# VH-VL binders against q8ixk2r445to577: the designs that were tried, part 323

Target 1, 133 residues: q8ixk2r445to577
Amino acid sequence: FFGMLQNKGLTDYCFDYNPPDENQIVGHQVILYLCHGMGQNQFFEYTSQKEIRYNTHQPEGCIAVEAGMDTLIMHLCEETAPENQKFILQEDGSLFHEQSKKCVQAARKESSDSFVPLLRDCTNSDHQKWFFK

## First folded at step 16 (VH-VL)

Design G1 (framework fv_recaticimab)
Fold by ESMFold2-Fast, scan of step 16:
Structure G1 (fold): chain C 133 residues (1-133), chain A 120 residues (1-120), chain B 112 residues (1-112)
Amino acid sequence: as target 1 above (133 residues)
Amino acid sequence: QVQLVQSGAEVKKPGASVKVSCKASGYTFTDYYMHWVRQAPGQGLEWMGYISPNTGNAKYHQNFQDRVTMTRDTSISTAYMELSRLRSDDTAVYYCARVRYSGGYPFDYWGQGTTVTVSS
Amino acid sequence: DIVMSQSPSSLSASVGDRVTITCQSSQSVLYNYNNKNYLAWYQQKPGKSPKLLIYWASTRESGVPDRFSGSGSGTDFTLTISSLQPEDFATYYCQQFYSFRTFGQGTKLEIK
């Protein structure tokens, strides 16, 4: 699967990666933003290694969650995916982060009008359901 | 045996477009990115951009973004680089080079190069 | 762009000499999560495509003679050719692949 990774609950929002400097993609947080349907900063690929890849950089970016953290940040993809970069996209649309045993949820960022994906206990909420468009 | 075979030399007038092809063999075409690099006479190597043969997604260096289009045809394992509105300083040898799909890897195989001459 | 600077631009040496070429990047190309430097060295002979010699700063590509070695980390890198051979007459380029791809301006090696 590849395309825009959209949330079922926040129906107008997609995974978005727009770091301040396109030559420094490592370590910045993945956000949610209005889906524009044009690919680019919202174009992701789900791979057989269970990675969510950011295709608009070389080497490709791979979404990761560092141990003990709840935020999704950008790392560089590696030949063998490390455990913190592995997500299971389930039949119901849940994105299950194997290492932490939590699910990716669309959430409002700290008392703001911005949205971000965060790890939360898995529920049947539409805010935890994702699909490629 | 891995091979990247490029199309033949081209001579173009300023303002024209050129489309260079790069045919891959000896490996799975969609498992490697294809990058394009050029070299003007007596000059160094200049990276132009890349395409994912698997997704079709392409990203270009900003110096070429307005004039370059990279595409591929998976049925014949061929990548294309089209450069429009040619100028005399676009005279160069144009190379395709592959990059392993996973991880941080260099250009391990290069095409033989396509000479493009732009002159009035 | 990550800017790559090579020195010297040109040098001449005799067969059997030890030659050193240096390369500096405008920012670190060390990926701290796997401790690899995303830096490569290429050899280009007149009229030919570049050939990969070394990647991850110090890993020799298969088939590359032992006389070629790479070293360095972060922003400062070195390519060393011990005991130069006539077939080493070429231009050498360093390249970062940490963020897209950029090359040094090249070092032309002429054997006396």
Scores: ipSAE 0.762, ipTM 0.912, lowest interface PAE 1.1, mean pLDDT 92

Design G10 (framework fv_recaticimab)
Fold by ESMFold2-Fast, scan of step 16:
Structure G10 (fold): chain C 133 residues (1-133), chain A 120 residues (1-120), chain B 112 residues (1-112)
Amino acid sequence: as target 1 above (133 residues)
Amino acid sequence: QVQLVQSGAEVKKPGASVKVSCKASGYTFTDYYMHWVRQAPGQGLEWMGYISPNTGNAKYHQNFQDRVTMTRDTSISTAYMELSRLRSDDTAVYYCARVRYTGTYPFDYWGQGTTVTVSS
Amino acid sequence: DIVMSQSPSSLSASVGDRVTITCQSSQSVLYNYNNKNYLAWYQQKPGKSPKLLIYWASTRESGVPDRFSGSGSGTDFTLTISSLQPEDFATYYCQQFYSFRTFGQGTKLEIK
C-alpha cells in the first residue's frame, strides 16, 4: 500500500510531514493536514517490514515512536527496520505499534486547533482507522 | 549479475526534449530506487532526482523541477528521464544509478552513461 | 543543499606515494541513532562511470583494494591511498547521502 494515508473518523485529514528544512528531516513530529491529493509531503508507503515510509526524501523517512513517548516522529529508514519503526496495519484499518502495544489515533494537538497522530490505547474508534488513498 | 544499460547518444537543438532510458537486469527492479546524475564535459557530478520503481513516486532537485520528468515501466524493468526545453548547458553525460529502496546506501551500480549534445 | 567541498582540486603524485584527499560537508552527515556517517567516495576514470570505493565513511566496497581507506566523522572526511598504483590515476569524488545526494567538486589525481 502506498499513497495518502487518510483517517476514517477525521475524514478530510491525511498523514503529512512538513519539516522546516528539507535537509533535516529527522526528529520532527508527523502531523495531520487536509488531504490535497498531490502526493509530495503526504505520500507514504506501508512496507513488508511493517514500516510507514516517507517517500519524498532519500534516504526514506520512517515513522518511529521513541520509548515512553506517544508522538510519531520522523527517523531515517535503515536496512533492517528497528522495532520502534514497526506498525501492523490490521484488517479493520488500525495501525498497531507492536513495541508499545498501542494504536495510532487522530487527535487534536495540545493547546492548538491542529491535529496529529498519537499513540493511544487501542479502541474501535474511527479515529484509529486508516486507509491509503 | 547486475546491469544498467542506457540508450544511445542524442544530438538535440535548443528548445527540444530528450528522453533517456535505463534498462535494469540481474536484480528485482522494484527493490531499488533509480537516481539520475549528469556530468557536463570536464565538470563534476550533479544529482538530478530519483524515482521509486515500486510506487512511481519521483522527487527532483529544485534546479530541474520545472523541466525534468522521471518515469518507469515495470513490465520491461526500464526507467526514463526526460529533460525538456534543452539549453546548450544541458550538454552532458547522463547516468542512471541504483540505490537500495530505503535510500540507505550510496550508488553501487551505474549505467554506462548517455551523451546528450545540445547545439544549434 | 548540503554542500560538499573537496580539496585539493588536483594532485600530482608518483607510483608508491601516499596520497590524501579531504572532504567537508556544510552540515553533519552523521545519523545519531545508528552512529553512521552517510558519506561515500567514488573513483572515476576517463570515459567511464564512477565506481563506489567506500561508504559510511570508512567501509570498503567489496573488491576494493585495502590501500584505499576512509576516515572522519560529522563534517570532515579523508580518503587515503597508502601506496599509489598506476591504475589509481583518476578523479575522486566524495558524496553525502544523508539528505538526497550531493558531490564534492572532485580531485584529479595525475601522474607526476
Scores: ipSAE 0.775, ipTM 0.906, lowest interface PAE 1.0, mean pLDDT 92

Design G11 (framework fv_recaticimab)
Fold by ESMFold2-Fast, scan of step 16:
Structure G11 (fold): chain C 133 residues (1-133), chain A 120 residues (1-120), chain B 112 residues (1-112)
Amino acid sequence: as target 1 above (133 residues)
Amino acid sequence: QVQLVQSGAEVKKPGASVKVSCKASGYTFTDYYMHWVRQAPGQGLEWMGYISPNTGNAKYHQNFQDRVTMTRDTSISTAYMELSRLRSDDTAVYYCARVRYEGTYPFDYWGQGTTVTVSS
Amino acid sequence: DIVMSQSPSSLSASVGDRVTITCQSSQSVLYNYNNKNYLAWYQQKPGKSPKLLIYWASTRESGVPDRFSGSGSGTDFTLTISSLQPEDFATYYCQQFYSFRTFGQGTKLEIK
């Protein structure tokens, strides 16, 4: 699967990665932004290693969750995916982060009108269901 | 046996376009990125951009973004690099080179190069 | 772009000499999560494609003679040829692959 990764509950929003400096891709938070249908900063690929890859950079970026955190951060992909970069895309559209045992949920960023994907306890909420478009 | 075989030398006039091909064999074409690098006579290596043969998604260096198009045909395991509005300073040897996996490796295999000469 | 600077631009040496080529990046190419330096060295002979010699700053590619060695970390790297052989006269390039790809300007190794 590859394309724009869209939320079922927050229906106009897609995964988006737009770092301030193209030469410093590591360490910034993945956000949710209005889906534009053009790929670019919203183009992601789900792989057989259970990675969510950002291929607008080389090496590819791989979404990770650092220990003790609930935010999705961009790391570099590796030949063998580290555990913190592994997500199970389930048949119902849930993205389950194996290492933390939590699900990716579309959520409002604190004190703002912007949205981000965050790790939360798994529920059957549409805000935890994702699909490629 | 991994091979990248490029098309033959081209002589073009200023303002023309050139399309160089790179045919891959000996590996799964869609599992590796294809990058393009050029080298002007007596000069160093200059990275131009890449394409994912699997997705078709491509990204170009800013210096080439408005003149280069990278494509591929998975049915014949061939990548293409087209450079338009040629100038005399585009005279160079153009190489394709593969990058394995997530782009986490250097160029392990290169094509033999295609000489493009731009002259009036 | 991450800018790669090589020194010297050219050098003359004799068979049996130890030669050292240096490479400096404008920002670190060390990825702290795996402790790898995303730096490679290539050899190019006239009329031929570049050949990968070393990657991860110090790992020698299969088939490359052990007289070739790489060292360094972060922003400062060196390629050493411990006992120069006739077939080693070529141009050498360093390359970062931490953010896209950029090459040093090259070091031409010539016979005295």
Scores: ipSAE 0.761, ipTM 0.900, lowest interface PAE 1.0, mean pLDDT 92

Design G12 (framework fv_recaticimab)
Fold by ESMFold2-Fast, scan of step 16:
Structure G12 (fold): chain C 133 residues (1-133), chain A 120 residues (1-120), chain B 112 residues (1-112)
Amino acid sequence: as target 1 above (133 residues)
Amino acid sequence: QVQLVQSGAEVKKPGASVKVSCKASGYTFTDYYMHWVRQAPGQGLEWMGYISPNTGNAKYHQNFQDRVTMTRDTSISTAYMELSRLRSDDTAVYYCARVRYQGTYPFDYWGQGTTVTVSS
Amino acid sequence: DIVMSQSPSSLSASVGDRVTITCQSSQSVLYNYNNKNYLAWYQQKPGKSPKLLIYWASTRESGVPDRFSGSGSGTDFTLTISSLQPEDFATYYCQQFYSFRTFGQGTKLEIK
């Protein structure tokens, strides 16, 4: 599916990607921001390859988590999705990162009042439940 | 097998609009993005924008944002590019070209081109 | 925009010649996570659509003769035709597909 990817627990927040340079989308962290309903930086697509695609750039961006890290960063989509770009969106709304065996959780950014999606041990928390709107 | 067939040549007055079509066949229409590229007489290639036939989401180059609209009709596997408020320097051959959905790839198939002439 | 610059703008050559066309990007088009250069080369004959020749800087598209080769990395790229054939007289374009799409201005190959 596709649309704004919203958190069940942090109810007004959506996945958002706003890189400092729109022509250099690689390597920056995905954030959470107030859902505005207009697409743009908040428009994502979940694919049959288990990717979360950023649809506002061409080539499309694909969210990844590098080995040993817990932050979601933007990479470019590839012909065959690398394992670090694969997320299982489960029926309960959990977003499971298969390579790390962790779940995406809405969390407060370290030393900040802003919010980001981070990998955490899987729980049944509403902060780990996501849906497209 | 794979074909992108575009609509015929157009002659327009300045200030008019033109809508070019690109009909896809030989592949699954929604598995490929459709991009639009133009070429003025004796000039190089200029990228205008793209549309995802699957989602309908479109993104345009800043030079065309205020005058271009890209749409598609999945029932007939056809993409459209409409350019409004035409100027003489919009005289060009307009191409559609596909980009595969899975991964990042260059333009592997192009339409034959549609000549648009803008003259007073 | 990433600006692409080609050299030369035109070139006269004979059948059997080795021809080299160069292309420079204003920014690197090397993606460091997969080590691929997002750079392609196209051939365009008068009145026809462009045809993809090479992608990832050096990978030949299926059906493209092996006399066509690409090389380079980062910002500097080269297209080489090792032994020109009559059907090779055309205009050649480089293109970056790292951030949206931009093309070089083209290099026209003419018969000497």
Scores: ipSAE 0.617, ipTM 0.866, lowest interface PAE 1.8, mean pLDDT 91

Design G13 (framework fv_recaticimab)
Fold by ESMFold2-Fast, scan of step 16:
Structure G13 (fold): chain C 133 residues (1-133), chain A 120 residues (1-120), chain B 112 residues (1-112)
Amino acid sequence: as target 1 above (133 residues)
Amino acid sequence: QVQLVQSGAEVKKPGASVKVSCKASGYTFTDYYMHWVRQAPGQGLEWMGYISPNTGNAKYHQNFQDRVTMTRDTSISTAYMELSRLRSDDTAVYYCARVRYPGTYPFDYWGQGTTVTVSS
Amino acid sequence: DIVMSQSPSSLSASVGDRVTITCQSSQSVLYNYNNKNYLAWYQQKPGKSPKLLIYWASTRESGVPDRFSGSGSGTDFTLTISSLQPEDFATYYCQQFYSFRTFGQGTKLEIK
């Protein structure tokens, strides 16, 4: 699967990575933004190693969650995916982070009208269901 | 035997477009990114952009994004680089080079180069 | 862009000489999570495409003679040829692959 990674509950929003500097993609938070049809900052690939790759950079970025955190941040992809970069995209659309045993949920950013993907306890909420468009 | 075979030399007038091809063999085409690098006469190497043969997604250096288009045809394992609105300073040898997917590696194999001459 | 600067732009040497070429990046190309430097060295002979020599700053590509070695970390890198052979006269380029790709301007190694 590859394309725009869209939320079922927050239907107009897609995974988006827009780092402050294109030359420094590591360590910034992945956000949710209104889906456009143009690829680029919203173009992701789900791989057989259970990675969510950001294809608009070389080397490729891979979404990760650091131990004890709930935010999704960008790391560089490696030849063998580390555990913190592994997400299981399940048949029901849930995106399960193996290392933490939590699911990715579309959530409102504290004190703002902005949205971000965060790790939360797994539920059957549509805000935890994702699909490639 | 890994090979990247590029199309032949081109001579173009200013304002024209050129499309260079790069045919891959000896490996799985969709398992490697294809990058394009050019070299003006007597000058160094300049990175232009890349395409994922698997997804079709491409990203160009800002100096070229207004004029370059990179595409591929997986049925014939061929990548293309088209540069439009040619100027005399686009005279260069254009190379394709592969990068191991997921793309954390340097250029391990290069095409032989395609000479593009832009002159009035 | 991450800017790559090589020195010298050219040098003359004799067969058997030890030769060093340096390369500096405008920002660190060390990825702290895997402790690898995203830096490569290429050799280019007239009329030919570049050939990969070294990657990860110090790892020799398969088939590259052991007289070629790379060293350095972060922003400062060196390519060394311990005993120059006739086939080594060429232009050498460093390249970062930490963020897209940029090359140094090249070092032309000429026979004395």
Scores: ipSAE 0.689, ipTM 0.899, lowest interface PAE 1.7, mean pLDDT 92

Design G14 (framework fv_recaticimab)
Fold by ESMFold2-Fast, scan of step 16:
Structure G14 (fold): chain C 133 residues (1-133), chain A 120 residues (1-120), chain B 112 residues (1-112)
Amino acid sequence: as target 1 above (133 residues)
Amino acid sequence: QVQLVQSGAEVKKPGASVKVSCKASGYTFTDYYMHWVRQAPGQGLEWMGYISPNTGNAKYHQNFQDRVTMTRDTSISTAYMELSRLRSDDTAVYYCARVRYSATYPFDYWGQGTTVTVSS
Amino acid sequence: DIVMSQSPSSLSASVGDRVTITCQSSQSVLYNYNNKNYLAWYQQKPGKSPKLLIYWASTRESGVPDRFSGSGSGTDFTLTISSLQPEDFATYYCQQFYSFRTFGQGTKLEIK
């Protein structure tokens, strides 16, 4: 699977990564933004190692969640994916983060109309359902 | 045995376009990114961009993004680099080189190079 | 872009000599999560494609003779050839692969 990673509940929003400097992609938060269909900052690939890869950088970025955090941040991909970079994309569309045992949910950023993906307890909510377009 | 075989030398006039091919064999074409690097006579190596043979997604260095297009054909395991609006300073040897998709890695195999000469 | 600078631009040496080439990056190419330096060295002979010698700053590619060694971390790196052989006369390039790819300007190793 590859393309724009769109939310079922927040229907116009896609995973988006827009770091301040394209030559320094590590450590910034992944956001949700209106799907534009252009690829680029919204182009991701789901791999057999359970990674969500950001393909518009070399080396590729891999989405990770650091210990104790609920935000998704960009790391560099490695030959063997570390546990904090592994997400199970299930048949129902849920994105299960194996290490934390939580699901990725589309959520409103506090005091804002902007949206971000966050780890939350797994539910059957459409805001926790994702698909590639 | 891994091989990257490039198309033959080209002589072009300023303003023309050139399309260089790179045919891969000996490995799974879609498991490796394909990058393009050029080298002007007596000069160093200059990275131009890459394409994912698996997804078709490509990213170009800013110096080339308005003139370069990288594509691939998975049915024949071939990558292409097309450079338009050629100038005399585009005279160079153009290389394809692969990068392991599963890991962040340097260029482990290179094509033999395609000489492109741009002159009046 | 991460800018790579090599020194010297050219070097004359004799068979059996110890040769050192240096490379500096404009910013760190050390990835703190795996503690690896995203730095490679290539050898290029006239009319031929570059050949990978060293990656991760100090790991020799398969088939590369042990007289070639790499060292350094962060922004400062060296390639050493401990006992120069006739086939080693070539141009050597360092390359960062931490953010896209950029190369040093090259060091031409010539026979004395």
Scores: ipSAE 0.719, ipTM 0.896, lowest interface PAE 1.3, mean pLDDT 92

Design G15 (framework fv_recaticimab)
Fold by ESMFold2-Fast, scan of step 16:
Structure G15 (fold): chain C 133 residues (1-133), chain A 120 residues (1-120), chain B 112 residues (1-112)
Amino acid sequence: as target 1 above (133 residues)
Amino acid sequence: QVQLVQSGAEVKKPGASVKVSCKASGYTFTDYYMHWVRQAPGQGLEWMGYISPNTGNAKYHQNFQDRVTMTRDTSISTAYMELSRLRSDDTAVYYCARVRYSPTYPFDYWGQGTTVTVSS
Amino acid sequence: DIVMSQSPSSLSASVGDRVTITCQSSQSVLYNYNNKNYLAWYQQKPGKSPKLLIYWASTRESGVPDRFSGSGSGTDFTLTISSLQPEDFATYYCQQFYSFRTFGQGTKLEIK
């Protein structure tokens, strides 16, 4: 699967990666933004190694969650996906972070009007359901 | 036997467009990114952009993004780079080069180069 | 862009000589999570495409002779050619692949 990764509950929002400096992609948080259908900053690929790759950078970015954190940040992809970069896209649309045993949920960013994907206890909420468009 | 074979030399007038092809063989075309690099006479190497043959997604260096289009045809394992509104300073040898999809690597194989001459 | 600077721009040497070329990046190309330097060296002969010599700053590409060695980390890198052979007279380029791709301006190695 590849394309725009859209939320079922927050219906107009997609995974988006727009770092302040395009040439410094490591360490910044993945956000949610209005789906524009043009790819670019919203173009991701789900791989057989359970990675979510950012294809608009070279080398490719891979979404990761560091130990004890709940935010999704950008790392560089590696030969063998580290455990913190593995997400299981389930049949019901849940995106399960294997290492933490939590699910990716569309959530409001603290003290702002913006939205971000965060790790939360898994529920049957539409805010935890994702699909490629 | 990995090979990247590029189209032949071209002579263009200022304002024209040129489309260079790069045919891959000896490996799975969709498992490697294809990048484009140019070299003006007597000058160094300049990175232009890349395309994923698997997804079709392309990204261009800001110096070229308003004039370059990179595409591919997976049925014939061929990548294309089209540069429009040519100027005399676009005179260069244009190379395609592959990059491993996983793990990330430098350019391990290059095409033989396509000479593009822009003259009035 | 990450800017790459090479020194010297050219040098003359004789067969059997030891040659050192340096390369500096405007920012670190060391990725702290895997401890690898995203730095490569290429050789280009007149009328030919570049050929990969070294990657990860010090790893020789398959088929590259032992006389070629790379060293350095972070922002400062060196390519060394011990006991030059006639086929080594060429232009050498360093390249970062930490964020997109940028090349040094090249070092032309000429026969003395």
Scores: ipSAE 0.620, ipTM 0.885, lowest interface PAE 2.0, mean pLDDT 91

Design G16 (framework fv_recaticimab)
Fold by ESMFold2-Fast, scan of step 16:
Structure G16 (fold): chain C 133 residues (1-133), chain A 120 residues (1-120), chain B 112 residues (1-112)
Amino acid sequence: as target 1 above (133 residues)
Amino acid sequence: QVQLVQSGAEVKKPGASVKVSCKASGYTFTDYYMHWVRQAPGQGLEWMGYISPNTGNAKYHQNFQDRVTMTRDTSISTAYMELSRLRSDDTAVYYCARVRYSGTWPFDYWGQGTTVTVSS
Amino acid sequence: DIVMSQSPSSLSASVGDRVTITCQSSQSVLYNYNNKNYLAWYQQKPGKSPKLLIYWASTRESGVPDRFSGSGSGTDFTLTISSLQPEDFATYYCQQFYSFRTFGQGTKLEIK
């Protein structure tokens, strides 16, 4: 699967990565933004290694969660995916982070009015359901 | 045997467009990104951009983004690079080169190059 | 862009000499999570496509003679050719692949 990764509950929003400097993609938080349908900073790929790859950079970025954190940040993809970069995209659309045993949920960014994907306890909420467009 | 075979030399007038092809064989076409690099006579190597043959997603260097289009046809394992509104300083050898899907690798195989001459 | 600078721009040497080419990047190309330098070296013979010689700053590509070696980390890198051979006449390029791809301007190695 590849394309714009859209939320079922927060229906106008897609995964988006817009780093301050496109030549330094490592370490910044993945956000949610209004889906624009143009690919670019909203174009992601789900791979057989259970990675969510950011296709608009070389080398590709891979979404990761650092120990003890609940935010999704960008790392560089590696030959073999580290455990913190592995997500199971389930049939119901949930995105399960194996290492933490939590699900990706669309949520308000702390201290702002914007939205971000965050790790939360798994529920059957539409805010935890994702699909590629 | 991995091969990248490019189309033949082209001579164009200023203002025209050129479309160079790069046919891949000996590996799974969609498992590798395809990059394009050019080299003006007596000059160094200049990176232009890349395309994912799997997704079709492409990204171009800012110097080329308003004039270049990169596409592919997976049914014939061929990547294309089209450069429009040609200028005399676009005279160069244009190369395709592959990068493994992992995205962490240098250019391990290159096409033989396509000479594009822009004059008169 | 990450800017790559090579020196010298040209070099003349005799067969059997030890040759050193240097490369500097405008920012570090060391990825701290895996401790790898995203730096490669290519050889280009006249009329031919570039050939990969070295990647990860110091790992030789399969089939590359052991007289070629790479070293360095972060922003400063070196390609060394020990006991230069006639077939080593070529232009050598360093390339960063930490963020997109940029090349040094090249070093033309001429055999005396």
Scores: ipSAE 0.690, ipTM 0.889, lowest interface PAE 1.4, mean pLDDT 91

Design G17 (framework fv_recaticimab)
Fold by ESMFold2-Fast, scan of step 16:
Structure G17 (fold): chain C 133 residues (1-133), chain A 120 residues (1-120), chain B 112 residues (1-112)
Amino acid sequence: as target 1 above (133 residues)
Amino acid sequence: QVQLVQSGAEVKKPGASVKVSCKASGYTFTDYYMHWVRQAPGQGLEWMGYISPNTGNAKYHQNFQDRVTMTRDTSISTAYMELSRLRSDDTAVYYCARVRYSGTFPFDYWGQGTTVTVSS
Amino acid sequence: DIVMSQSPSSLSASVGDRVTITCQSSQSVLYNYNNKNYLAWYQQKPGKSPKLLIYWASTRESGVPDRFSGSGSGTDFTLTISSLQPEDFATYYCQQFYSFRTFGQGTKLEIK
């Protein structure tokens, strides 16, 4: 699967990675933004290694969650995927982060009108259901 | 066993377009990114951009993004680099080179190069 | 872009000599999460495509003679040829692959 990674609950929002400097992609938070259908900042690939890859950089970015955190941040992909970069895209559209045993949820950023993907306890909420478009 | 075989030399006039091909064999074409690098006579190596053969997604260096298009045809394991609005300073040898998809790696295999000459 | 600078631009040497080529990046190419330097070295002979010699700053590619060695970390890197052979006269390039790809300007190694 590859394309724009869209939320079922926040139907107009897609995974988006727009770092301040395209040459320094490591360490910034992945956000949710209005889906534009143009790829680029919103183009992701789900791999057989359970990675969510950002194709618009080389080396590819791989979404990760650092220990004790709930935010999704951009790391570099590696030959062997680290455990913190592994997500199971389940049949119901849930995106399960194996290391933390939590699910990716579309959530409002605290003190903001912006939206971000965050790790939360797994529920049957449409805000935790994702699909590639 | 791994081979990248590029199309033959081209001579073009200023303002024309050139499309260089790179045919891959000996590995699964869609498992590796394909990059393009050029080298002007007597000069160093200049990275131009890449394409994912699996997704078709491409990204170009800012110096080329308004004139270059990278595509692929998975049915014949071939990548293409098209450069438009050619100028005399586009005269160079153009190389394709692969990058391991399963992880970050430098260019482990290169094509033999395609000489493009732009002159009146 | 990450700018790569090599020195010297050219050097003359004799068979049997020890030669050293240096490379500097405008920013660190060390990835802190895996502690690897995203730095490679290539050899290019006239009329031929570049050949990968070294990756991860110090790991020798299969089939590359052990007289070739790489060292360094962060922003400063070195390629050493311990006992120069006739087939080693070529142009050498360093390359960062931490953010896209950029190359040094090359070092031309000429016979004395």
Scores: ipSAE 0.757, ipTM 0.901, lowest interface PAE 1.1, mean pLDDT 92

